# Ledger of designs, part 35: VH-VL binders against Protein PLASTID MOVEMENT IMPAIRED 1 (PMI1)

Target 1, 154 residues: Protein PLASTID MOVEMENT IMPAIRED 1 (PMI1), of Arabidopsis thaliana (Mouse-ear cress) (q9c8e6r131to284)
Amino acid sequence: LVRIGMQKLSCLLSVEVVAAQNLPASMNGLRLGVCVRKKETKDGAVQTMPCRVSQGSADFEETLFIKCHVYYSPANGKGSPAKFEARPFLFYLFAVDAKELEFGRHVVDLSELIQESVEKMNYEGARVRQWDMNWGLSGKAKGGELALKLGFQI
Below, E stands for the ipSAE of ESMFold2; O stands for the ipSAE of OpenDDE; V2 stands for 0.75 times the mean of E and O plus 0.25 times the DockQ between their complexes.

## First folded at step 14 (VH-VL; framework fv_bermekimab)

Design r5 (from q6 with heavy chain M110F V112Y; at its last look DockQ between E and O 0.04; V2 from the best seeds 0.00; counts 0 for: pae O 12.1 > 2, placed apart)
Fold by OpenDDE, look of step 14:
Structure r5 (fold): chain C 154 residues (1-154), chain A 123 residues (1-123), chain B 107 residues (1-107)
Amino acid sequence: as target 1 above (154 residues)
Amino acid sequence: QVQLVESGGGVVQPGRSLRLSCTASGFTFSSYGMHWVRQAPGKGLEWVAVIWYDGSNKYYAESVKGRFTISRDNSKNILFLQMDSLRLEDTAVYYCARDQPYTLFGEYYFDYWGQGTLVTFSS
Amino acid sequence: DIQMTQSPSSVSASVGDRVTITCRASQDINSYLAWYQQKPGKAPKLLIYAASSLQSGVPSRFSGSGSGSDFTLTISSLQPEDFATYYCQQYDSFPLTFGGGTKVEHK
């Protein structure tokens, strides 16, 4: 349909979940997890093992790997670069034992990251790029932040 | 003020095509995702399709996938729904609806709706 | 797909009554639920988002509660202008889906 004539680029996402930090004392003792999913569906969602908050911090120190593909229209030979279809992913912190708690959600469009890297002709098959992410949290975790490192290989 | 006005509905024969339009005003159209939602006479609401603010992504209900195409012209503030291979079960009032401002957080609810345009079939 | 089941399908009430409408999701949708009001011949109007957040301009007699799979819309004191059909909608994942609706009508 809309992907007729499009090409598929396979990639491996690496999400190093470092820690949730500067959490309120009221969260001490809670078991937390980090979930990474496609924005449009829970299918294929991955999450960390539970990590208990201690002294305002949950140190996950875990790397999640996600195999995914991004669709793109190849260059038409008229000097136009390849155009990637949007591939948004959701990242959020959750309480394992209290799912009603919400701490905010963050979106990263992986197609944009890939497009920047691919356009620079990085086809070596090694880690193309890594981004440090630090996101503020909301709700009960207001004042805290989630730290992770996002990378990919093609 | 935010305003959405649908047009293009009417009476059509099965198997034919119809193109709906939704003209937006009162906000920065190119900054918002847009949806189509339909309602059969005397029935409930059914989500039809969504298009990203920049048109970079689209999703469809299974009932219309392969037959309907959502698109937009941000330069003219218009949302479109191309409906091909129309079926009797497509009879409905078709609403265009705007994503709420926080769509970037995966919040897909609709804060503004058009008045709707009716699509029916001839006997 | 996520199925949304509303109950009751219709309710007869009088002005001043407390009205409660429930919505159940076929799976855990966290708090990703919205409520809409629709009057005959009109487009739906957003009332509640994030399960319990009141949309700007909506009277405080409307409230939403719940998380996970069970949700409730409450009208604390029904007003004449509140007779309408109400719909819940999940936005946890695509396809977006609505409940079957609940018609609040005159007793």
Scores: ipSAE 0.000, ipTM 0.589, lowest interface PAE 12.1, mean pLDDT 89
Fold by ESMFold2, look of step 14:
Structure r5 (fold): chain C 154 residues (1-154), chain A 123 residues (1-123), chain B 107 residues (1-107)
Amino acid sequence: as target 1 above (154 residues)
Amino acid sequence: QVQLVESGGGVVQPGRSLRLSCTASGFTFSSYGMHWVRQAPGKGLEWVAVIWYDGSNKYYAESVKGRFTISRDNSKNILFLQMDSLRLEDTAVYYCARDQPYTLFGEYYFDYWGQGTLVTFSS
Amino acid sequence: DIQMTQSPSSVSASVGDRVTITCRASQDINSYLAWYQQKPGKAPKLLIYAASSLQSGVPSRFSGSGSGSDFTLTISSLQPEDFATYYCQQYDSFPLTFGGGTKVEHK
């Protein structure tokens, strides 16, 4: 694969996994983890240490870091702004001792976060540093939520 | 050799208008964001305004917003500052300054400055 | 707006002295900070960009450090040509803002 006219941007995706909250009482005692990986492959996947559910909450308070590359066509002195190739990441909560349980999966495209950051500085004069995510859970965890804070570094 | 030369400063009366020019040479002007920075006599530096390489975006310090207009002519390599409704507090040496080549995240520090042009007032 | 607080406002020093100038931002600006030198009647001259990167042609006795909100410019051994006023400038967000300046002058 040759990316004609594209540049490679080395990125560090940061994922602060805050908590899974408002979990049904039937989940108390389960050990949960959060996994982050590229959508297309398990290579380079990272996950939290297991966190036991107590009183409907698993309080991870752990930050994950994922090294990756994003390809882009640079802006020129005239013409279109930079265009980024998609870089989707998959996020999901899992139960260590009950892997048959499904709680939903979520996708965030790092290229969209990067694009927003570039555009905000270029067109609004301010930088975006953090995106707060609060995702509804499904399956056995329905009614619960997963709280994350995303960022990246170049 | 990068060179920036300001002109158009002088002595004016409050409430009047003045147009500053900055002529650029020695680099591809249309690839750089350009700024005005001013310095009151005996005082520090104050950023005034920026214009993007293609003129698409402009930002102003609050102290000049609505009164000053930054513009550029990329075919002639000239940066302008139109200064309307001038006030005594606008007394300063006005510098044009070049930021860095357009980059992904913006690098708004100034490696080349003009010599400055003085704007002052008379009674 | 990001306020840049520079200290001291002036320093009296002798040739050979180590001079330290500090700059504090009112919020986290990562490393989006530059340092300038200005001599009387002249335009500012860029010394340091990205908090710690030395501009081409600037003597190695100049160094910058810091990240976040606290930054330092150091002149390891002051030379006669270093008597000047020094400014920090943040470029994290608009409006771009400068510190108030630090005049380094002869004892």
Scores: ipSAE 0.181, ipTM 0.712, lowest interface PAE 4.6, mean pLDDT 89
ESMFold2 (binder alone), look of step 14: mean pLDDT 94; pTM 0.958

Design r6 (from q6 with light chain Y32W; at its last look DockQ between E and O 0.03; V2 from the best seeds 0.00; counts 0 for: pae O 11.0 > 2, placed apart)
Fold by OpenDDE, look of step 14:
Structure r6 (fold): chain C 154 residues (1-154), chain A 123 residues (1-123), chain B 107 residues (1-107)
Amino acid sequence: as target 1 above (154 residues)
Amino acid sequence: QVQLVESGGGVVQPGRSLRLSCTASGFTFSSYGMHWVRQAPGKGLEWVAVIWYDGSNKYYAESVKGRFTISRDNSKNILFLQMDSLRLEDTAVYYCARDQPYTLFGEYYMDVWGQGTLVTFSS
Amino acid sequence: DIQMTQSPSSVSASVGDRVTITCRASQDINSWLAWYQQKPGKAPKLLIYAASSLQSGVPSRFSGSGSGSDFTLTISSLQPEDFATYYCQQYDSFPLTFGGGTKVEHK
């Protein structure tokens, strides 16, 4: 898709997958993975190595990296700030050996995070931003949480 | 228990303003995005607006954009809908609804609803 | 805007019947679809999210299927308390939009 009149911002997305925790005992022994992909396509999807649930927790301690582009319209005066095109990413926990199980999905529009990052760069000169994420899980994993740290480098 | 209670509805004249409130209880209000959804008598559901958990972002239906303002006071667990320049087509039961659990980032379905408050018009 | 089209607008059924409601999106919305149940004079109730995930506390006779643009809500065996109006809702993009609703009524 050609985006005439828009500019492209390249960034490195880092997703530190910390752990899935507070999982029900019924999940103990399961091998879990975390997948990060674009909302609209599976292309370019990345996932963690399998991690077995023990004592209600899967400690991934793994960082995934994704190179991505965000398109935006340049600012046109104070009354018309830069507008970023949405860049939604999908995050979900899955069972490696039972992929029919669903534990919930979470979406983050990275364009908003990048916009915030860019704004901070303009004022503070920071080139790297990080956001802590802690999401509840569903299905068999109800009551559990997935802990992540999202980072951007521009 | 988790509960949402709307108030502020009533009979109003066209062109006037009305402020709806939604009081939340039984959960950490500041952790959830909140929606307004309305339903005209005998009609279907229409999404009106959403506000982020911390009020940092808002979106509106085109039909109310520029006239309605969604806001919240997390210290009081209250969601607001300021309705200005009201029109006859705004006649509806207005529901406040909690967004899906946890921080709002892109999953926008509503798991808890209030009982609704009716807004109607008179000459 | 994404238009959601539900069919049928109404269906007459009896207790024990299998009821199927369809929702079609004007474009591909992946699995970003929820189903709600609304009884007269009451607020809507969430039944299904992510097209096929059953909300906690919802009876297993309810199920959702589909992806892309075509979705289905199924009640495997209709119960007396299931007579209501059902709505689909997309949350692929703003503005959020609902289907026109399907009223399940007594035959």
Scores: ipSAE 0.006, ipTM 0.595, lowest interface PAE 11.0, mean pLDDT 89
Fold by ESMFold2, look of step 14:
Structure r6 (fold): chain C 154 residues (1-154), chain A 123 residues (1-123), chain B 107 residues (1-107)
Amino acid sequence: as target 1 above (154 residues)
Amino acid sequence: QVQLVESGGGVVQPGRSLRLSCTASGFTFSSYGMHWVRQAPGKGLEWVAVIWYDGSNKYYAESVKGRFTISRDNSKNILFLQMDSLRLEDTAVYYCARDQPYTLFGEYYMDVWGQGTLVTFSS
Amino acid sequence: DIQMTQSPSSVSASVGDRVTITCRASQDINSWLAWYQQKPGKAPKLLIYAASSLQSGVPSRFSGSGSGSDFTLTISSLQPEDFATYYCQQYDSFPLTFGGGTKVEHK
């Protein structure tokens, strides 16, 4: 039996990769990409086109889409809210020609975004719009930041 | 085959109370959210209230909040609107309407409507 | 509250004409918009949901488009049964709100 009592959501995670910015001058000229994948597997990973760093910035302005499923137990009307299985995604910046460089990894659990969206509708009567993310980078990119906007569709 | 029938409208005096009913047939009533929508004579549509399929959540237009109560009896397939502290501005045809089955995010558009029941006032 | 502004308030048209009705929301409502048709003395009938999705049983001459705050309903070739009043309704947030209506009437 796979998941008795669980419901399946087909989701499309949208990731607008805005920019990597405030990068050290030593990174000017590097070609960077941003990869998004399920934390548990590289299958279905998506990445941006390479973007060259100029004046401390790589301006991607590219939207990635990742198809996935999220499982949940529905609310039961006795005060038990919907419960979602975790669906973590891994996000990282990489250098196309120097993949050994590490700039930090970030995890976002799509189930938490879904939960926030359900709660916003239930308590505010409004639909979620998007989540703006601004993550500090590490390693050679220390002091820089990765800016992106997350969303999902059912 | 799917049908909604409103009843309980009539002529009332301001400040009085009235209960509207909506009987559902031809579908699994307890699986659907339900709305009340009103229309004053010669005017447009005004949303009044919604109730979830199991009665767990209710939402109201500001103009009726605190005066009207939406409720349902899933064992009898009946939707209710209890209207207290009635005002002259509440004069309208009142429609019950079927929302969509439960979803995590709610849909809140109406695919089946009743014929409406008129609420008016005596001088 | 989200204000829904319909234009025009009325349209005089003949059978066979292409009719376009617009609806503007006072804020971004993504695609959470429905269109309804109402004939005198009758209940409204759902035509379009999610801005552009045609309700089952609605003729394909009806179409919806738009996202964000600007939306249109198009009747590609008006039929005699299409003389009616049309309403848009947002369902992005409570309270749910309707436009003021557009009456399509025989020339």
Scores: ipSAE 0.041, ipTM 0.671, lowest interface PAE 6.5, mean pLDDT 89
ESMFold2 (binder alone), look of step 14: mean pLDDT 93; pTM 0.952

Design r7 (from q6 with heavy chain Y108W; at its last look DockQ between E and O 0.02; V2 from the best seeds 0.00; counts 0 for: pae O 12.8 > 2, placed apart)
Fold by OpenDDE, look of step 14:
Structure r7 (fold): chain C 154 residues (1-154), chain A 123 residues (1-123), chain B 107 residues (1-107)
Amino acid sequence: as target 1 above (154 residues)
Amino acid sequence: QVQLVESGGGVVQPGRSLRLSCTASGFTFSSYGMHWVRQAPGKGLEWVAVIWYDGSNKYYAESVKGRFTISRDNSKNILFLQMDSLRLEDTAVYYCARDQPYTLFGEWYMDVWGQGTLVTFSS
Amino acid sequence: DIQMTQSPSSVSASVGDRVTITCRASQDINSYLAWYQQKPGKAPKLLIYAASSLQSGVPSRFSGSGSGSDFTLTISSLQPEDFATYYCQQYDSFPLTFGGGTKVEHK
């Protein structure tokens, strides 16, 4: 894809995988992992170490790091702010020993995080931003939630 | 299990007010944005309003702006829709629906829906 | 506002048929598109998000494709339980808007 006239912003995405919690008792004993990857490709995917569900919770307490860049068109006056190209990432919980199980997938467009971060940098000088996420799970994990903290550094 | 249950619908006269409620259970209500979506009889879906997980931000469809107010009580796991100055064209089944917890990231699709509550009008 | 145009408004099909529904946005919405299924007297059910991501629990015969302004929902082999109305929804920007719906009915 040719991106003439666009600029590239390099950033570091940090994903603190806190825990999968409030899981059904039927999941106790399962080894779980969390995967983060670009929506369009599996290349560069990262995942946590396996964590076993105990008493309805898998406490990962692990941080994943992903280097990425986002392209954007520079602002052209007050009426034409900078426009970032979408950079969607997929987040999902998986069973290490039962890959056929599905617990739901979640998408985060990093361009939104970056845009907010850049704006904050311009106004407040902040270089690092963090967002708390709590995603509902589905399938066998219905009723459970995945807790994450997303960070961005430019 | 994750569940949403609407209530408060009924028969109302034009110009009157009505307050709808949506009770959530089976998930951390305060972590999710919530939507109201309505459907006129035999018609399609129409988005009505959204409220942020903490109530810090709200958006409305133009058709209801200035008349409807979306709010929530996270301590009670309840979503509200205050409908004032009701019009005949407001006739619909009103659904509450759960948003993704990352409204800030622009992922405004709805993965959980209630069964809806009907609002109709009398002469 | 972003207008979502679905086609066809209705389609008659038989069990086993391949069904394709199209949704067109009035502007580029990237991949910010969801698909829902609604059966008579029931609440909508999320099928697809992010244009092509299958919601957990949804049969693999459902698939979504497209980006920009043209999107498609495909049912590879229609099953009896798939007769319903389907809606697309954009979430690129507010106000959120739905397509007019496509009713899949018995031939």
Scores: ipSAE 0.000, ipTM 0.568, lowest interface PAE 12.8, mean pLDDT 90
Fold by ESMFold2, look of step 14:
Parts: sequence; C-alpha cells; structure tokens
Structure r7 (fold): chain C 154 residues (1-154), chain A 123 residues (1-123), chain B 107 residues (1-107)
Amino acid sequence: as target 1 above (154 residues)
Amino acid sequence: QVQLVESGGGVVQPGRSLRLSCTASGFTFSSYGMHWVRQAPGKGLEWVAVIWYDGSNKYYAESVKGRFTISRDNSKNILFLQMDSLRLEDTAVYYCARDQPYTLFGEWYMDVWGQGTLVTFSS
Amino acid sequence: DIQMTQSPSSVSASVGDRVTITCRASQDINSYLAWYQQKPGKAPKLLIYAASSLQSGVPSRFSGSGSGSDFTLTISSLQPEDFATYYCQQYDSFPLTFGGGTKVEHK
C-alpha cells in the first residue's frame, strides 16, 4: 500500500546557481550550464542559460525553480518525529556544445533538507531556509567547484 | 471538553515571587506546546513565554527573561510560570494558551485560551 | 524583535458595514501571521492563521489577506457580535509579538 497514512507537501525547490569557479584554463571559452532534475526520472528537468567560462569562472547568478511533492508521516508528541519519503534531485554542470564531457554529478535529497528544517525549528527554535553548497568538480573540471544556494517553499 | 484554567494570581509586593499554574483537561496535554500571554489592564496583548510539548525548548520575551521560568508537568497536565523579582510593570491578566498539536515548520499561534488570572501589586 | 503596527487604533461602524483592519510587520514575515478577536473581560479567540486560513468554527465573513509585511483582516458584513478588539500576531520568529489592537465600536 503506497503512502498509507502519509501527508503530502507541495514544494517549490529553489536553486540559486552562483558560479562554477577555479576551473582549469583549458575550459576558458566553454559555454556551461547547470541542470537539476529528479534523480529517478527525467521529468521536470530545468537548467540555467549558458554561461561562458572567463578567467576560470562561469558566473551564472541564476535561480531555478522546480515543483515537486514530498510525502511524510506526521510527528507525534510521543517521540515519533516527522518522517519524510526520499526525494532526491540530481545536479550537474555540463558543457552546452560538448555534452559528452562529465564534470561530476551531485545528489541532494530534498526530504533531508526539509527534515533538517523541521528538526531545527522544533528542537532548536531556528528557521533554516537556505543551504549553501560548494561542490568539487571532476573530469576536465577537476580542481574547480560549483557554488549553489538551495531553498524550498511549501 | 477542551479547557485551560489558570490559578495562582493575586496581590503581591514588588520584588517578591509568585507561581502561576494552568491546569489542562479534555486533550492530550503532552502533545501540545504551551504559551503564557499577558495583558495589562486596558492595554494590548504581550507574549511572555513558550514551552515545547516535551519541555525540550523554551523561549521568553525580553521583558521577563532571567526573572520568569516556564515549565510543565506532563504527568499532571499542569503548565507553570514561576515569576521572580516581580515589578510593577508585570501587572496584568496572565493567560495560558495552547499551541497547535502539529508543528512541522513552527506554527506558533494559539487556538485555546484560559480565562486568565490577575496579578496586581499592593503599595 | 519584529514590531507589529496595526491601524486604525479604532473604527466606528454599523451592523452590515465592511470593516478593514491593517497590520504591518517591521520585516518580512512571509505568511506567519494570526488574527485574534477579544471581547471585554474575555480571552482572545483565534480567527485566522497563516495570514489567510480561516480557523474552524469562525464565520466566513472574516477573511485575511497579505504576505510579506502588509496584512489585512476584513469583516465583509459586520454583525452585532463582531464589536470587539482585534489583534494581529506574528510567529515568524521569537519573541512572538502582537499588534497594538484595533477596537471596532458600534457607531
């Protein structure tokens, strides 16, 4: 029985793509994008506009929005905290004109961000609305990093 | 029937202590966050303190921090407010109020209120 | 601390009138706002939560709107039992804070 007793959150995942930085000089002039999609399907994939690498950096400064649902079992006052079903998203940098190149893939489970937000609020009284991410790149971008800021709205 | 009943108010001298109690009935007390809210005569509402359903966290208004202590006894369904170093500006009707049973993202509004207990001072 | 400013401080109205009360937060509080009604000598009663959600058992003539920092409570057709003082309350962050109140009086 799928999701018996679970409640549904309609979420808007926000992804502020800041920059890809410290890129090798061999990448200067490439047009890069960042893609975000559900890990299990290709549905709802979004990507940035292309950004050209200059001086080892591609400065996107663009925010992406992805609609999704997250299911959960509500918290109970008898020590049964809210439990969220996994909702993983895949993030990757790509070269627009050379999509065969791989620079690494990163997974963020939205349910874990939601769980952290709920736990900090209910156990620590703190609202957490933004997560700063700085991921090391691989392949031809090794030594570089991808900087993002994640958030969600219900 | 869901009910909150405050007690322990009265006339006291400044600088003294007073303990307020709030007895809960008609619901599972240990599943709810609880608040104290006060209202000076002829004035507006002022939030005083909150305590989580399990007592794990507490927050206070700056005006009472260090002088007041909120606590609860879930086995007896009682909320307390220990009021030390009382000042004339603490003159008010004190309400206990029930938070929501569900606090996924911190929803601190109060759906059930007691009728209040008055704290005043003698000169 | 987030300051909540209500206006007007009072309004004189007749049964059947549309009454509008405003509440402004000193910073963005999203939709973490509640409205309460209080009659003299009585405890407050919750009307609206999450800026616009009507509490169970509250008449549909009450509605809330707004987000961010500007909020409105509307009574579409004032009834005799609606003469009272109304308070907004933010719950975005501690300390929780109330507006100064708006007294709705019979004209």
Scores: ipSAE 0.186, ipTM 0.682, lowest interface PAE 3.8, mean pLDDT 89
ESMFold2 (binder alone), look of step 14: mean pLDDT 94; pTM 0.957

## First folded at step 17 (VH-VL; framework fv_bermekimab)

Design u1 (from r2 with light chain L96Y; at its last look DockQ between E and O 0.55; V2 from the best seeds 0.00; counts 0 for: pae E 8.6 > 2)
Fold by OpenDDE, look of step 17:
Structure u1 (fold): chain C 154 residues (1-154), chain A 123 residues (1-123), chain B 107 residues (1-107)
Amino acid sequence: as target 1 above (154 residues)
Amino acid sequence: QVQLVESGGGVVQPGRSLRLSCTASGFTFSSYGMHWVRQAPGKGLEWVAVIWYDGSNKYYAESVKGRFTISRDNSKNILFLQMDSLRLEDTAVYYCARDQPWTLFGEYYMDVWGQGTLVTFSS
Amino acid sequence: DIQMTQSPSSVSASVGDRVTITCRASQDINSYLAWYQQKPGKAPKLLIYAASSLQSGVPSRFSGSGSGSDFTLTISSLQPEDFATYYCQQYDSFPYTFGGGTKVEHK
């Protein structure tokens, strides 16, 4: 019902996983991974190759890609951006050999990124190419940060 | 039918000013962004300027920035291009063009064009 | 500014030929690319938008492909009325920029 009259947009989400940094010394030697998934389902989830923590850092330097679609309502023909349905993605760091450990979870709405890009284009004449994310970690990784770079293609 | 008709072109001296007009018909003018695009004789297309449907935003090509002003009168369905400090390199056929009817992703490609009006210079 | 490079600048072809025109952007423009056709003494006509979407009323022999920085306009079977100059245009960011054009001529 909600999607009646809505259009579907195919989108490629790119997630450059840069590094997990400032990790406690107690995490040295652990193999970590970063998982990106749709919030509502594990289907289509992607994750980095394992990266071992060394000197408080895990340098992933890996880009993940997720294909998805976003639903939107067309604009009213006045040059305003379309209204997008929420498309939340879940991001989290995990220990490969100790999956019981939790380091926190972060949510990013792809539709908001798209909208922001469109708005910037409309107001500044240029599109947003990349979103730098730096998220604090919790649990055993408290004090650490996860650095990502997000982008999308339509 | 959807139509754009440019006017105001002619022969002008360098340094002078000229105002081009584009009269729209057959569609709700106030709902569309509008563009000016020019083409020098025997050359390619050059985007000049764009104006939002309500005139709330404008962008210009660097080559005309500070000299040209795009504006519109939605009550009269007219698009304008005020050209000041004209240069010989401004010689061109000037087209007005309508952007797409629906802005989905901040896209402003041009789906309807006028026949253009020629601006030339006297020596 | 984003530079658009078209190739070739001209092509000689015959009716029925497959014609391909390439447009390269100096940077990633996603799919924000349009193709126009212009005949002598006439205004440009929109053919393709969003890199691959065919404008209403345009014959299906026209097609666009590509994303990122490399794009192609294809005329599957050239018709007499297709002899014209074609331009690509990016609308990824302002200022909009056109390719240099490709003139499709009679062989």
Scores: ipSAE 0.260, ipTM 0.766, lowest interface PAE 2.1, mean pLDDT 92
Fold by ESMFold2, look of step 17:
Structure u1 (fold): chain C 154 residues (1-154), chain A 123 residues (1-123), chain B 107 residues (1-107)
Amino acid sequence: as target 1 above (154 residues)
Amino acid sequence: QVQLVESGGGVVQPGRSLRLSCTASGFTFSSYGMHWVRQAPGKGLEWVAVIWYDGSNKYYAESVKGRFTISRDNSKNILFLQMDSLRLEDTAVYYCARDQPWTLFGEYYMDVWGQGTLVTFSS
Amino acid sequence: DIQMTQSPSSVSASVGDRVTITCRASQDINSYLAWYQQKPGKAPKLLIYAASSLQSGVPSRFSGSGSGSDFTLTISSLQPEDFATYYCQQYDSFPYTFGGGTKVEHK
């Protein structure tokens, strides 16, 4: 792939998987994992070690690292800000021994996190380092939530 | 040939106003953020203010907020510091300094400094 | 505001000595840290940016290290032109803040 006039950032996405919690009692005993992968290519998936549900919770407390690239058009001296090409990642909870179960999927675009970080420094004089994510689960896990902390490194 | 030259310092009475200028040459002034940094005689460096390359954002140290105004004229390559309600603790050499080009990665550090202009007070 | 604590306040050294100056931030500033040299009667000069990156034209005897909150400037073999005051500065967030300075003096 060739992107005329664009430059490439090498990025490291960090994902601290905290817990899946408030799970129905019917899920106790299941072994769960969390997968993160690029949405566009489906390559480079990274997942947690299995974590067993006990008393409605799977406490992962594990950090995943995903290496990737983000393309952008640089800012210019006449006041045009940098523009980033989308870099969506797909996040989902799965049951290790019953992968037919679906608990919902969530998309986070790394380019939007980068843009937010740049804008906060430019317009507020401060940096953002971490995004705390809590998203509701669906299917058999309805009523539960998945807690994550996201960051990136250039 | 990149140069920054401050002017407008001098001896002034407390409570009065003074306007400092910084003339830039040898680079595209409108592509760079600019800072004022001051140094009291025999003391360390104190950051005073910053202005974005296009004038869109300005930030001030708490000690000068509401009294000092940073501004720029990109057509004339001049940075200004308007200093109102001057106090004895404002006694310092005032430097203008060039930030790096605006970058998306937050690599903002001051690579070129002027020679400084001294602000002092009379009795 | 992020406080930058620099130590020592002064050091007496001879040409050829290894000089180490430390700088501690009151909170995590990742690697958004610069080092400046200032000679008497002159403006500061940038030495190191991003904690460890050497500015163009700065001799390789200068090096920076550290990340997070603890940083070090090292002069591997002091030269006569290196007698000066050195400042660290965080550029993680406004207001930018400097350390108190370290004066490197001839013994």
Scores: ipSAE 0.012, ipTM 0.607, lowest interface PAE 8.6, mean pLDDT 87
ESMFold2 (binder alone), look of step 17: mean pLDDT 92; pTM 0.933

